# Designs tried in a protein design chat: VH-VL binders against q8ka87r5to149. Part 31

Target 1, 145 residues: q8ka87r5to149
Amino acid sequence: PNKFTVKAQEALQAASMLASSKQNQQIEPEHLLSVMLGDHDNIACQIARKLETPVDTLLSVVDREIDRIPKVTGASATGQYISSDLGKVFDTALKEAEQLKDEYISSEHLFIAMSEAGVKVSKLLKDAGIDRNAILKVLTSFRGS
Short names: E, the ipSAE of ESMFold2; O, the ipSAE of OpenDDE; V2, 0.75 times the mean of E and O plus 0.25 times the DockQ between their complexes.

## First folded at step 7 (VH-VL; framework fv_diridavumab)

Design p5 (at its last look DockQ between E and O 0.78; V2 from the best seeds 0.77)
Fold by ESMFold2, look of step 7:
Structure p5 (fold): chain C 145 residues (1-145), chain A 120 residues (1-120), chain B 111 residues (1-111)
Amino acid sequence: as target 1 above (145 residues)
Amino acid sequence: EVQLVESGAEVKKPGSSVKVSCKASGGTFDVYAISWVRQAPGQGPEWMGGIIPIFGTANYAPKFQGRVTITADDFAGTVYMELSSLRSEDTAMYYCARDRWGYLYGMDVWGKGTTVTVSS
Amino acid sequence: QSVLTQPPSVSAAPGQKVTISCSGSSSNIGNNYVSWYQQLPGTAPKLLIYGNNKRPSGIPDRFSGSKSGTSATLGITGLQTGDEANYYCGTWDSSYSGGYVFGGGTKLTVL
């Protein structure tokens, strides 16, 4: 696949808006994770709650990391770009979608990728008990019932 | 397979503007960036700016800030570059090019380019 | 005038190896991925290397890239006459408002 689902696009757009509100030109995995976990309707939030993860604590850590990202202000600061770490997340999500034979990159693939891409939020997620196998197990229980 | 096609060659007078389009066939502008790169005769490529259509934001090289406007029509899969206050040194080949993940990786798809000539 | 410095030319015989350097700063090569492009006369540039050292599909492994500090290197082994072209490095530069930059180019002659 080379397209994202509508829900994944919405999460990416929300991450871009969060980065803008924090005066960040680089969109980081932290922005994406924050908007996904903070949205009750997002599958990532649903999975984390099913795993009984302390989501509010995890979000506070992620939001603290966002506050440490360099800020850029002024008229020339309107542009945005994708950080190298977010690029690793996208590459990992693409690989997951291909392995699962999915035609689109979904919110589930992005969430798995954030745990597996070896970026800063990957450690946060794994320390909270969120990894590929845990995510897939919950997804099976949602669908298979 | 994504292909990029720029609009046709143009001859312009000094002080006028030019608007070049870049249409992608078969693909969408998800998180890809579309960049505009020009190349004057005998010179290397020069990045003018770009846009990531899903975010709706454009980035501009400082040299072109204030003279270039880059916009996207995500519905039509088309990106536009308008260069104003044309001067003879703006005579060049103009390319659009795609970068897979915003501006992160290299430009892996290039149009064939279109010539803009600024002559009185 | 180029932010990224490349030697203006290099040459070698068929079958030999060449390297092309690209020198920058911490705001560009030091903190960002480097790409390399091949441009044959009358043709648009073609991506050769991305992500410092990765090859797009269809690029043979005799082309390689590396990065150390604020410098990047393109390596070409087993030179062929068809490799005669201009080669450009490129990367994001985070100074000022941010933007993409290309090197001044290196003309490779295969003789």
Scores: ipSAE 0.652, ipTM 0.861, lowest interface PAE 1.5, mean pLDDT 89
Fold by OpenDDE, look of step 7:
Structure p5 (fold): chain C 145 residues (1-145), chain A 120 residues (1-120), chain B 111 residues (1-111)
Amino acid sequence: as target 1 above (145 residues)
Amino acid sequence: EVQLVESGAEVKKPGSSVKVSCKASGGTFDVYAISWVRQAPGQGPEWMGGIIPIFGTANYAPKFQGRVTITADDFAGTVYMELSSLRSEDTAMYYCARDRWGYLYGMDVWGKGTTVTVSS
Amino acid sequence: QSVLTQPPSVSAAPGQKVTISCSGSSSNIGNNYVSWYQQLPGTAPKLLIYGNNKRPSGIPDRFSGSKSGTSATLGITGLQTGDEANYYCGTWDSSYSGGYVFGGGTKLTVL
């Protein structure tokens, strides 16, 4: 139950690369949200689009938050780690996967978790009208089509 | 149930290097961090460094920076720790340990440890 | 000498309560989750507490953790002879390049 789907892992790797490019040692939910929403092939982006969320506007807000993340240079730039906020997202994602009786943590679970984990990105998503119920409703429509 | 299986005991000469492996049985490491923790006789555990395989980046304790290299082979589900320029003080039990969500929630799975003895 | 400071030893009789303190700084305990480990003789450390006050599955509720400011505390109630071991606190230190740090350890003797 602690395993991630390949797509989820790819999103996390992309988040890591984004963090690296921003000279961030901490991988934050903001990094993950940014890469997921910025990827048209990611389910989170597709859900947001279906909800008629102004994704570009939301991405701008997320990017501003990323710019506030501490930067490291030189030797300190090596070795990334997961932030406490991202850890909370993972915990929530795990619970979500369990609740849905899924064997893996997917991008869907991560997206739900980001909206429900009570971290900074949760507020951003909720302000944009994105919550667990909205996400699940869209997912149901995807699977029914 | 995930187990960490470490390579066998090592006896090394001063100045040489040792490479210990840690293989996860029953799956991959995903977003976990694999840390290397050593413990000299009569001493407490000492964190050497770790790696989050999914990110491919390793963290090192300042004390070991430049002398330790931690790598991951995702295909083999194995993490390696190489310690160079060995000295007698490096004689210790070397553990690999898994930490959920990187280094946030403590090391919940430990290997049985690998004894490394450095002697002339 | 350890980044996290623990009392070197504590002792109590069976059935009693003991507490083990762990003091650090803002860059470690102050900003990160604290974990506690139990190490029995001849064995690898075992995770007792994570996330300041959470117990892994299989850990009895007589073990508890708390954090306040830059200090953490492990509590053990209903002390048993089998609790005699070394206990270590640990946490991530966000200073500089970051790294995990352990306390110096506390030897618990059951009288």
Scores: ipSAE 0.871, ipTM 0.939, lowest interface PAE 0.6, mean pLDDT 94
ESMFold2 (binder alone), look of step 7: mean pLDDT 88; pTM 0.913

Design p6 (at its last look DockQ between E and O 0.81; V2 from the best seeds 0.00; counts 0 for: pae E 2.1 > 2)
Fold by OpenDDE, look of step 7:
Structure p6 (fold): chain C 145 residues (1-145), chain A 120 residues (1-120), chain B 111 residues (1-111)
Amino acid sequence: as target 1 above (145 residues)
Amino acid sequence: EVQLVESGAEVKKPGSSVKVSCKASGGTFDVYAISWVRQAPGQGPEWMGGIIPIFGTANYAPKFQGRVTITADDFAGTVYMELSSLRSEDTAMYYCARDRWGYLYGMDVWGKGTTVTVSS
Amino acid sequence: QSVLTQPPSVSAAPGQKVTISCSGSSSNIGNNYVSWYQQLPGTAPKLLIYGNNKRPSGIPDRFSGSKSGTSATLGITGLQTGDEANYYCGTWDYSLSGGYVFGGGTKLTVL
């Protein structure tokens, strides 16, 4: 029930590394969205491209949001944790996986969750025309091809 | 069902170190945080620190900073807590606990605890 | 001395309702989810409430949680003798680079 796919875990690890490079302790949905959209091999990026979303523009907006995340420097900059917003995304992703009768939480579920969780990135994605229905429609086309 | 299995009871001398292990059975840690919480006799639980294995980074309570080391072995599905420079005040039950989505939603799975006794 | 403040003890008769308060600050309860734990004698703590007001599976609905501002409250209705235990609130604290904090605990006595 609370299992993530290997690819989903890799995305989260990449998000952690991005956060680290930005001197952020909290891992935010913005970090995750950035690494997913920036990875051509990630399903989220492929979905966004299929939806003809201006991905580069969206990434710029997300990166600006990341720059607003508090930074920690020095000896106190130890350990990372999941932000409350990212937690909401995970909860939503879990529900999405259950609804789709999937055994694992995948990058697809995380992407859907980010658009539906009611957090800051949700608004960004919706403003870009990305919502659950749009994502599912594209996924259906991928599976049918 | 995921269970946390901790290593056995420890009896240590002052100044020595103790390393307690916490192994997940029935699953992996995924994106959960494994926290170490100790409880001295008659006292409440005290958070020592934790690690989110997927990130490979540990967080520590200020009180234990520099004296506690928390590590994870993903291959073994085990998290370790090492406490150095032991003193009598470190005598307590040491729990490992899984916290959903890092440290956000509370510790939903607990080990049975490991008794650490520090005495001369 | 605990970052989160709880009353040291509460008591009530079976069938009654009790509430346990947990007071913090903006860096912890004010901006994070509160969890509640029940600890029976000789056992590890057990998660009762998470996300301020959510119950894990297996926890009866006579246990409830709420949060307002920098304070949280655990409510127990239909008090049973088996509810006699220590109760702790807990949450993440963003201060000092983050850390989990527990309340000082509340001993609940069923009269």
Scores: ipSAE 0.886, ipTM 0.942, lowest interface PAE 0.5, mean pLDDT 94
Fold by ESMFold2, look of step 7:
Structure p6 (fold): chain C 145 residues (1-145), chain A 120 residues (1-120), chain B 111 residues (1-111)
Amino acid sequence: as target 1 above (145 residues)
Amino acid sequence: EVQLVESGAEVKKPGSSVKVSCKASGGTFDVYAISWVRQAPGQGPEWMGGIIPIFGTANYAPKFQGRVTITADDFAGTVYMELSSLRSEDTAMYYCARDRWGYLYGMDVWGKGTTVTVSS
Amino acid sequence: QSVLTQPPSVSAAPGQKVTISCSGSSSNIGNNYVSWYQQLPGTAPKLLIYGNNKRPSGIPDRFSGSKSGTSATLGITGLQTGDEANYYCGTWDYSLSGGYVFGGGTKLTVL
């Protein structure tokens, strides 16, 4: 796949806006996880709630990590870019989409990838009981209902 | 399959500006960056800047900060690069290139390039 | 000079293996993916390696990439006359308020 779904693009744009509000040029997996879990209508939030994850507690931890990200100010502090860790998330999401023979990279591929890419948020998610198998089981139950 | 086409060659006088376009066809500007890279005769490539159209933000190499402006027009599927205060040293081949996942995974699609000549 | 250091030239006979090095720092190669580009005479650069060691479709497996610490290496086996070109490494450098950098280039000659 070469393209994200509209919902995935919207999550990425929201992550960019969050990073901008925090004066971060570098968009991190923490920004993406925060906006996805913080949106009640996002599939990631729905999955986490179905798994009975303490979502508000997890979001508080993620927000603390975002506050540690370097801030950039001044006249030339425009422009944003994808962090190396977010690139690892994208690579993992692409592999998931390819394995499932999906044409697009979706919000659920991004959520799986955040748990599996071996980045900082991966540990947070796994400690909260969110991994590839847990996510896929919930997705199967959604499709069967 | 995406293809990139730069606008035609230009001859400019010192002190003027040039605006080069890069039109994408056969693909989309998703989370990719479009970079502008120039190459003066006998020299290696030099990154000037880029833009990630989905975010609407541009990044510039420090050498060109203040002289270059990069913009995207989603409706036209086109990215523009404007270089001001032209000098003879700006004579070069100018490329646009697609750079995957922002600027991380390298420029996998290149235009054929367009020549800008600055001559008195 | 370039932030990324490459040898200016390298040569080898047809059929041999050659390696091309690219040295940087923790703000670039050390924490970012490295790409390699081939530029044949009169053409635009072409991506050979991305993500340190991955090949785009259509690049033969005699081209390889690796990274260790703040250094990256392009390997070419089964060297052919058609491989004569300039080779550039590239990566994102965070120490410049964010910016892409190319190495100075290596001219490969096949004797």
Scores: ipSAE 0.509, ipTM 0.808, lowest interface PAE 2.1, mean pLDDT 88
ESMFold2 (binder alone), look of step 7: mean pLDDT 89; pTM 0.925

Design p7 (at its last look DockQ between E and O 0.56; V2 from the best seeds 0.70)
Fold by OpenDDE, look of step 7:
Structure p7 (fold): chain C 145 residues (1-145), chain A 120 residues (1-120), chain B 111 residues (1-111)
Amino acid sequence: as target 1 above (145 residues)
Amino acid sequence: EVQLVESGAEVKKPGSSVKVSCKASGGTFDVYAISWVRQAPGQGPEWMGGIIPIFGTANYAPKFQGRVTITADDFAGTVYMELSSLRSEDTAMYYCARSRWGYLYGMDVWGKGTTVTVSS
Amino acid sequence: QSVLTQPPSVSAAPGQKVTISCSGSSSNIGNNYVSWYQQLPGTAPKLLIYGNNKRPSGIPDRFSGSKSGTSATLGITGLQTGDEANYYCGTWDSSLSGGYVFGGGTKLTVL
């Protein structure tokens, strides 16, 4: 796959807006995770809820990490870019989509990728009991097969 | 197959502005970045700036900050680069190029380039 | 002068192996993916390597990339006359407000 689903794109845009509000020029996995978990309509949030993850606690931890991201101000604060860590998440998401034989990279793939990409949010998710197997188990239950 | 089609060659006077377009065909920009890279005769490529359409924000090289404007028209699938206050040193081939995951991956698709000549 | 430093030129005979180095810093090569480009005379640059060591479709496996620390290396085995070109490394630089940077380029001559 070489494209993201509309919902995945919307999540990325929301992450961008969050980053902007935090005066962050680099878009990090933390931004993406925050907006996904904070959106009840996002599959990541639904999965986390199904896993009985303390989502609010996790969001607090993620938010604290976001506060550590460098801030830019002034005229030089124009333009946002994808961080190297987020890039690693995307690489992992792509592999996940391919493995599952999906045509698009979806929020499910991104969520799995964030738990497996070996970045900071990966540890946060794993500490919360969220990993690829747990996510896939819940997804299977959602699909009724 | 995605292709980047750039606008035609430009001949400009010093002090004027040039606006080059880059139209993507065969696909969408998705999470790609469109960069503008110029190359003066006998020189290496020089990154001017870029835009990640999904974010709608442009990034600029310090050298061109304040003199270059990069915009995207998602409906037209086109990215524009406007360079103002042209000088003879701006004479170069101007390429648009696409890269995955914003600017992190390499520029895998290039336009054919637009020659911009600045002369009195 | 360039943020990324390359040797100005390298040369080898057909069939031999050459390596082109690219030296940077923590904010660029150290923390970001390195790409390599081939530019033949009169043509646009062509992506050879991305993600440090990945080859796009159509690029033969005699082209390889590696990264260690703040340096990257392009390897070309089985050198062919058609490989004579300029080669540039490139990567994102996360310093300041960010920006993409190219190396100064390396002219490869096939003897």
Scores: ipSAE 0.896, ipTM 0.946, lowest interface PAE 0.5, mean pLDDT 95
Fold by ESMFold2, look of step 7:
Structure p7 (fold): chain C 145 residues (1-145), chain A 120 residues (1-120), chain B 111 residues (1-111)
Amino acid sequence: as target 1 above (145 residues)
Amino acid sequence: EVQLVESGAEVKKPGSSVKVSCKASGGTFDVYAISWVRQAPGQGPEWMGGIIPIFGTANYAPKFQGRVTITADDFAGTVYMELSSLRSEDTAMYYCARSRWGYLYGMDVWGKGTTVTVSS
Amino acid sequence: QSVLTQPPSVSAAPGQKVTISCSGSSSNIGNNYVSWYQQLPGTAPKLLIYGNNKRPSGIPDRFSGSKSGTSATLGITGLQTGDEANYYCGTWDSSLSGGYVFGGGTKLTVL
């Protein structure tokens, strides 16, 4: 499946808005992770809290990485470009949705993909104890407890 | 299977406008870009602009900035391109094309194209 | 001149190999993925290569792509008369407001 759930689309739109507000022409995995962890009701935030991750500390690290992203100057920006790293996250999320036999690409597939795609936020997440196995165990407890 | 279908061929007078639609069958426009590419007789393809429907912001080639407007109706699965102030040089085949993850990958699905002819 | 420069033509005999170059800059090929398109007479362009070196489903492995610095190369081996076409490179150009660009095209003749 290539269709995203409504909640995943909303997270992507928020990531695009964050990139724009930071004068970043490219949407990076850092933008997506920041908006997902910063939303109390997002499954990524709920999973991180269940794993007892210090979410505020992780967010501050992610936000500092966003500040390092190059800015578009002047009135030259007219659109948003999905970065190659975010493309890797999307490809990984699609594979996760296929393996789990899900009809849509969801926020949890995106979260798993951010930990597994081999991009910069993948290391941040894994260093915080968040990887595919940890995420799936928490998701199992939400669905089949 | 995703397929793109442009609206039918048009003959227009100089100074008028044309609006061409591109409808996707077999899917919706999630994180895909839809581009408009034209090709005049004997020439190579020329990217006019595109849109990523979930973000809603169109990008335009500098040559067409101010003359072209691209919009999306994500509910209808349709993208529109309107080219104004037509002149003879605008006579061409017009294609819509889709690329995955915005503009990141190449255009993997192309319509058959539609002819716009500008003549007196 | 096109932003992306290709040789205007190449030719080779059936069964042989040909390469087609595409030269750009750091704002396009240098920092963005390259795609290659085949356009047979009377048809829309068809994607042959994306992501610098990946083939879509249905494209035989005798088509290959590579990128080095600000240049990209399409390789075609085992040439067939049906490969006579125009070939275009394409990529995103990140300068200023950004936009997609195609090369000027290369006409392949199979003699």
Scores: ipSAE 0.598, ipTM 0.850, lowest interface PAE 1.9, mean pLDDT 89
ESMFold2 (binder alone), look of step 7: mean pLDDT 90; pTM 0.934

Design p8 (at its last look DockQ between E and O 0.85; V2 from the best seeds 0.76)
Fold by ESMFold2, look of step 7:
Structure p8 (fold): chain C 145 residues (1-145), chain A 120 residues (1-120), chain B 111 residues (1-111)
Amino acid sequence: as target 1 above (145 residues)
Amino acid sequence: EVQLVESGAEVKKPGSSVKVSCKASGGTFDVYAISWVRQAPGQGPEWMGGIIPIFGTANYAPKFQGRVTITADDFAGTVYMELSSLRSEDTAMYYCARDRWGYLYGMDVWGKGTTVTVSS
Amino acid sequence: QSVLTQPPSVSAAPGQKVTISCSGSSSNIGKNYVSWYQQLPGTAPKLLIYGNSNRPSGIPDRFSGSKSGTSATLGITGLQTGDEANYYCGTWDSSLSGGYVFGGGTKLTVL
């Protein structure tokens, strides 16, 4: 794939806005995870709830980590770029979409990638019982009914 | 498959401005960064700045801050670079280039470049 | 003075191996992925290596990249006359407000 779905783009834009509101120039996986879990309509939030994850607790931990990210103020505070850790998430998501033969990188691929990319949020997700296999199992149940 | 095409070559007088466009064929600028890179004759490439169109924010090299404006029109699939207060030292080949993950993994698609000549 | 330092030139005979170094700092190579570009005369740069060591589709495996600390290396084995070009390293520099930087370049001559 060479595009994100509309929903994935919206999550990335929300992560950018969150980073900007926290005066962070680098958009981190923590920003993306926070906006995805904090949106009741996002598939990541739906999956976590189906897995009976304590989403509010997980979200509070992620938001605390965001508060530790260095702040940059002044004339350059509006400039944004993707952190190396978020780049690992994107690369992992691309590989996942290719393995699944999907045309677009989706919110599901991003969520799987956050658990599998070996970044800080990966441990948080896995400790909460959220990994590739758990996510895929829930996705199958959403489709099958 | 994304291809990048810069607007045509320009000859400008010192003190004027130039605005060049970069149009993408067959693609969209999702999380991609479009960078502007110039190269004076006999010199290496020099990053001027870039934009991540989905975020709508531009980043500029300090050397060009205040003289360069980079904007994007996602509907037209086009990124623009405007360089003001032109000097003879601005004579160079100007490229647009795409990096898939913001500015992170390197510029994997390049335009053929366009010449801007600044001469009296 | 370039932010990323490369040797200005390197040469070797066809079939030999060469390496090109790129030296930076903790705010650029030390923190961010390194890319390498080949520029043949009269053409745009072409990406050879991304993510420190990965090859884009169509780049032969005789081109390799590696990174250690604040330094990166491009390796070329089985040198061919068509490899005569300028080679540039590049990376994001996260200091201050951030920006992309290129090395000063290395001219490869194949004898």
Scores: ipSAE 0.572, ipTM 0.831, lowest interface PAE 1.9, mean pLDDT 89
Fold by OpenDDE, look of step 7:
Structure p8 (fold): chain C 145 residues (1-145), chain A 120 residues (1-120), chain B 111 residues (1-111)
Amino acid sequence: as target 1 above (145 residues)
Amino acid sequence: EVQLVESGAEVKKPGSSVKVSCKASGGTFDVYAISWVRQAPGQGPEWMGGIIPIFGTANYAPKFQGRVTITADDFAGTVYMELSSLRSEDTAMYYCARDRWGYLYGMDVWGKGTTVTVSS
Amino acid sequence: QSVLTQPPSVSAAPGQKVTISCSGSSSNIGKNYVSWYQQLPGTAPKLLIYGNSNRPSGIPDRFSGSKSGTSATLGITGLQTGDEANYYCGTWDSSLSGGYVFGGGTKLTVL
């Protein structure tokens, strides 16, 4: 697959807006993780809750990481780009979608990818007990199969 | 298979503006970046700017800042590049190109290019 | 004058190996992925290498890419006459407001 679900796109747009509000020109996995976990309607948040992850604590850690991202001001603040780490997440998400034989890259794939891509947020998620197997187990329970 | 279809050749007078379109066929842009790259005769490619449609934000090369405007129409699946205050030095082939995950992994799909000629 | 520096030309006989260097700085090659493009006469550039060392589908393994520090290298083994073209490196530059930058290009002549 090479397309994202509408919900996945919305999450990415929200990540962009968060980055903008933080005066970050580069969009990082931290931005995406923050908006996903902060949205009760997002599957990532629901999965984390089901895993009994201390989501608020995790969000605090992610927020601190976001505060470390370089800031731009003035006219140079226009235009955003995807960070290399976020790119790795997307590559991993694509592979996950293929592995699961899904036609689109969804928020589930992005969440799995963030835990498995070997980037900073991956460690944060793993430290919180979130990995591919844990996510898939919860997803299976959601689908009733 | 995604293809980028650019608008036709343009002949312009100095001081005028040109707007070139780039339409994606066979898919949408999603999280990709559409870059505009021009190439004058005998020269190498020059990045002008780009846009990541999903974010709605454009990036510009300093050389073209203030003179180029890049926009996206998601409904039409089209990206536009408008270059104003044209001069003879702007005569070139103008390519739109898709870059996977923004500007990270190189431009993997290119349009055929649009020739823009600026002459009195 | 380009942000990324390439040798203007390289040449070799068919079957030989050539390397094309691309030198940048800490704000571009130093922290971002390098891509390589092949441009045949009268055609648009074609992506050869992305992510420093990955080949898109359809690109033969005769083409290889590597990156070390602030420099990148394109390698072409088993040189063929059809490889005669201009080759450009490119990458994102994170300085200031960011922007994509190309090398000055290298003309490869197959002797």
Scores: ipSAE 0.882, ipTM 0.941, lowest interface PAE 0.5, mean pLDDT 94
ESMFold2 (binder alone), look of step 7: mean pLDDT 89; pTM 0.927

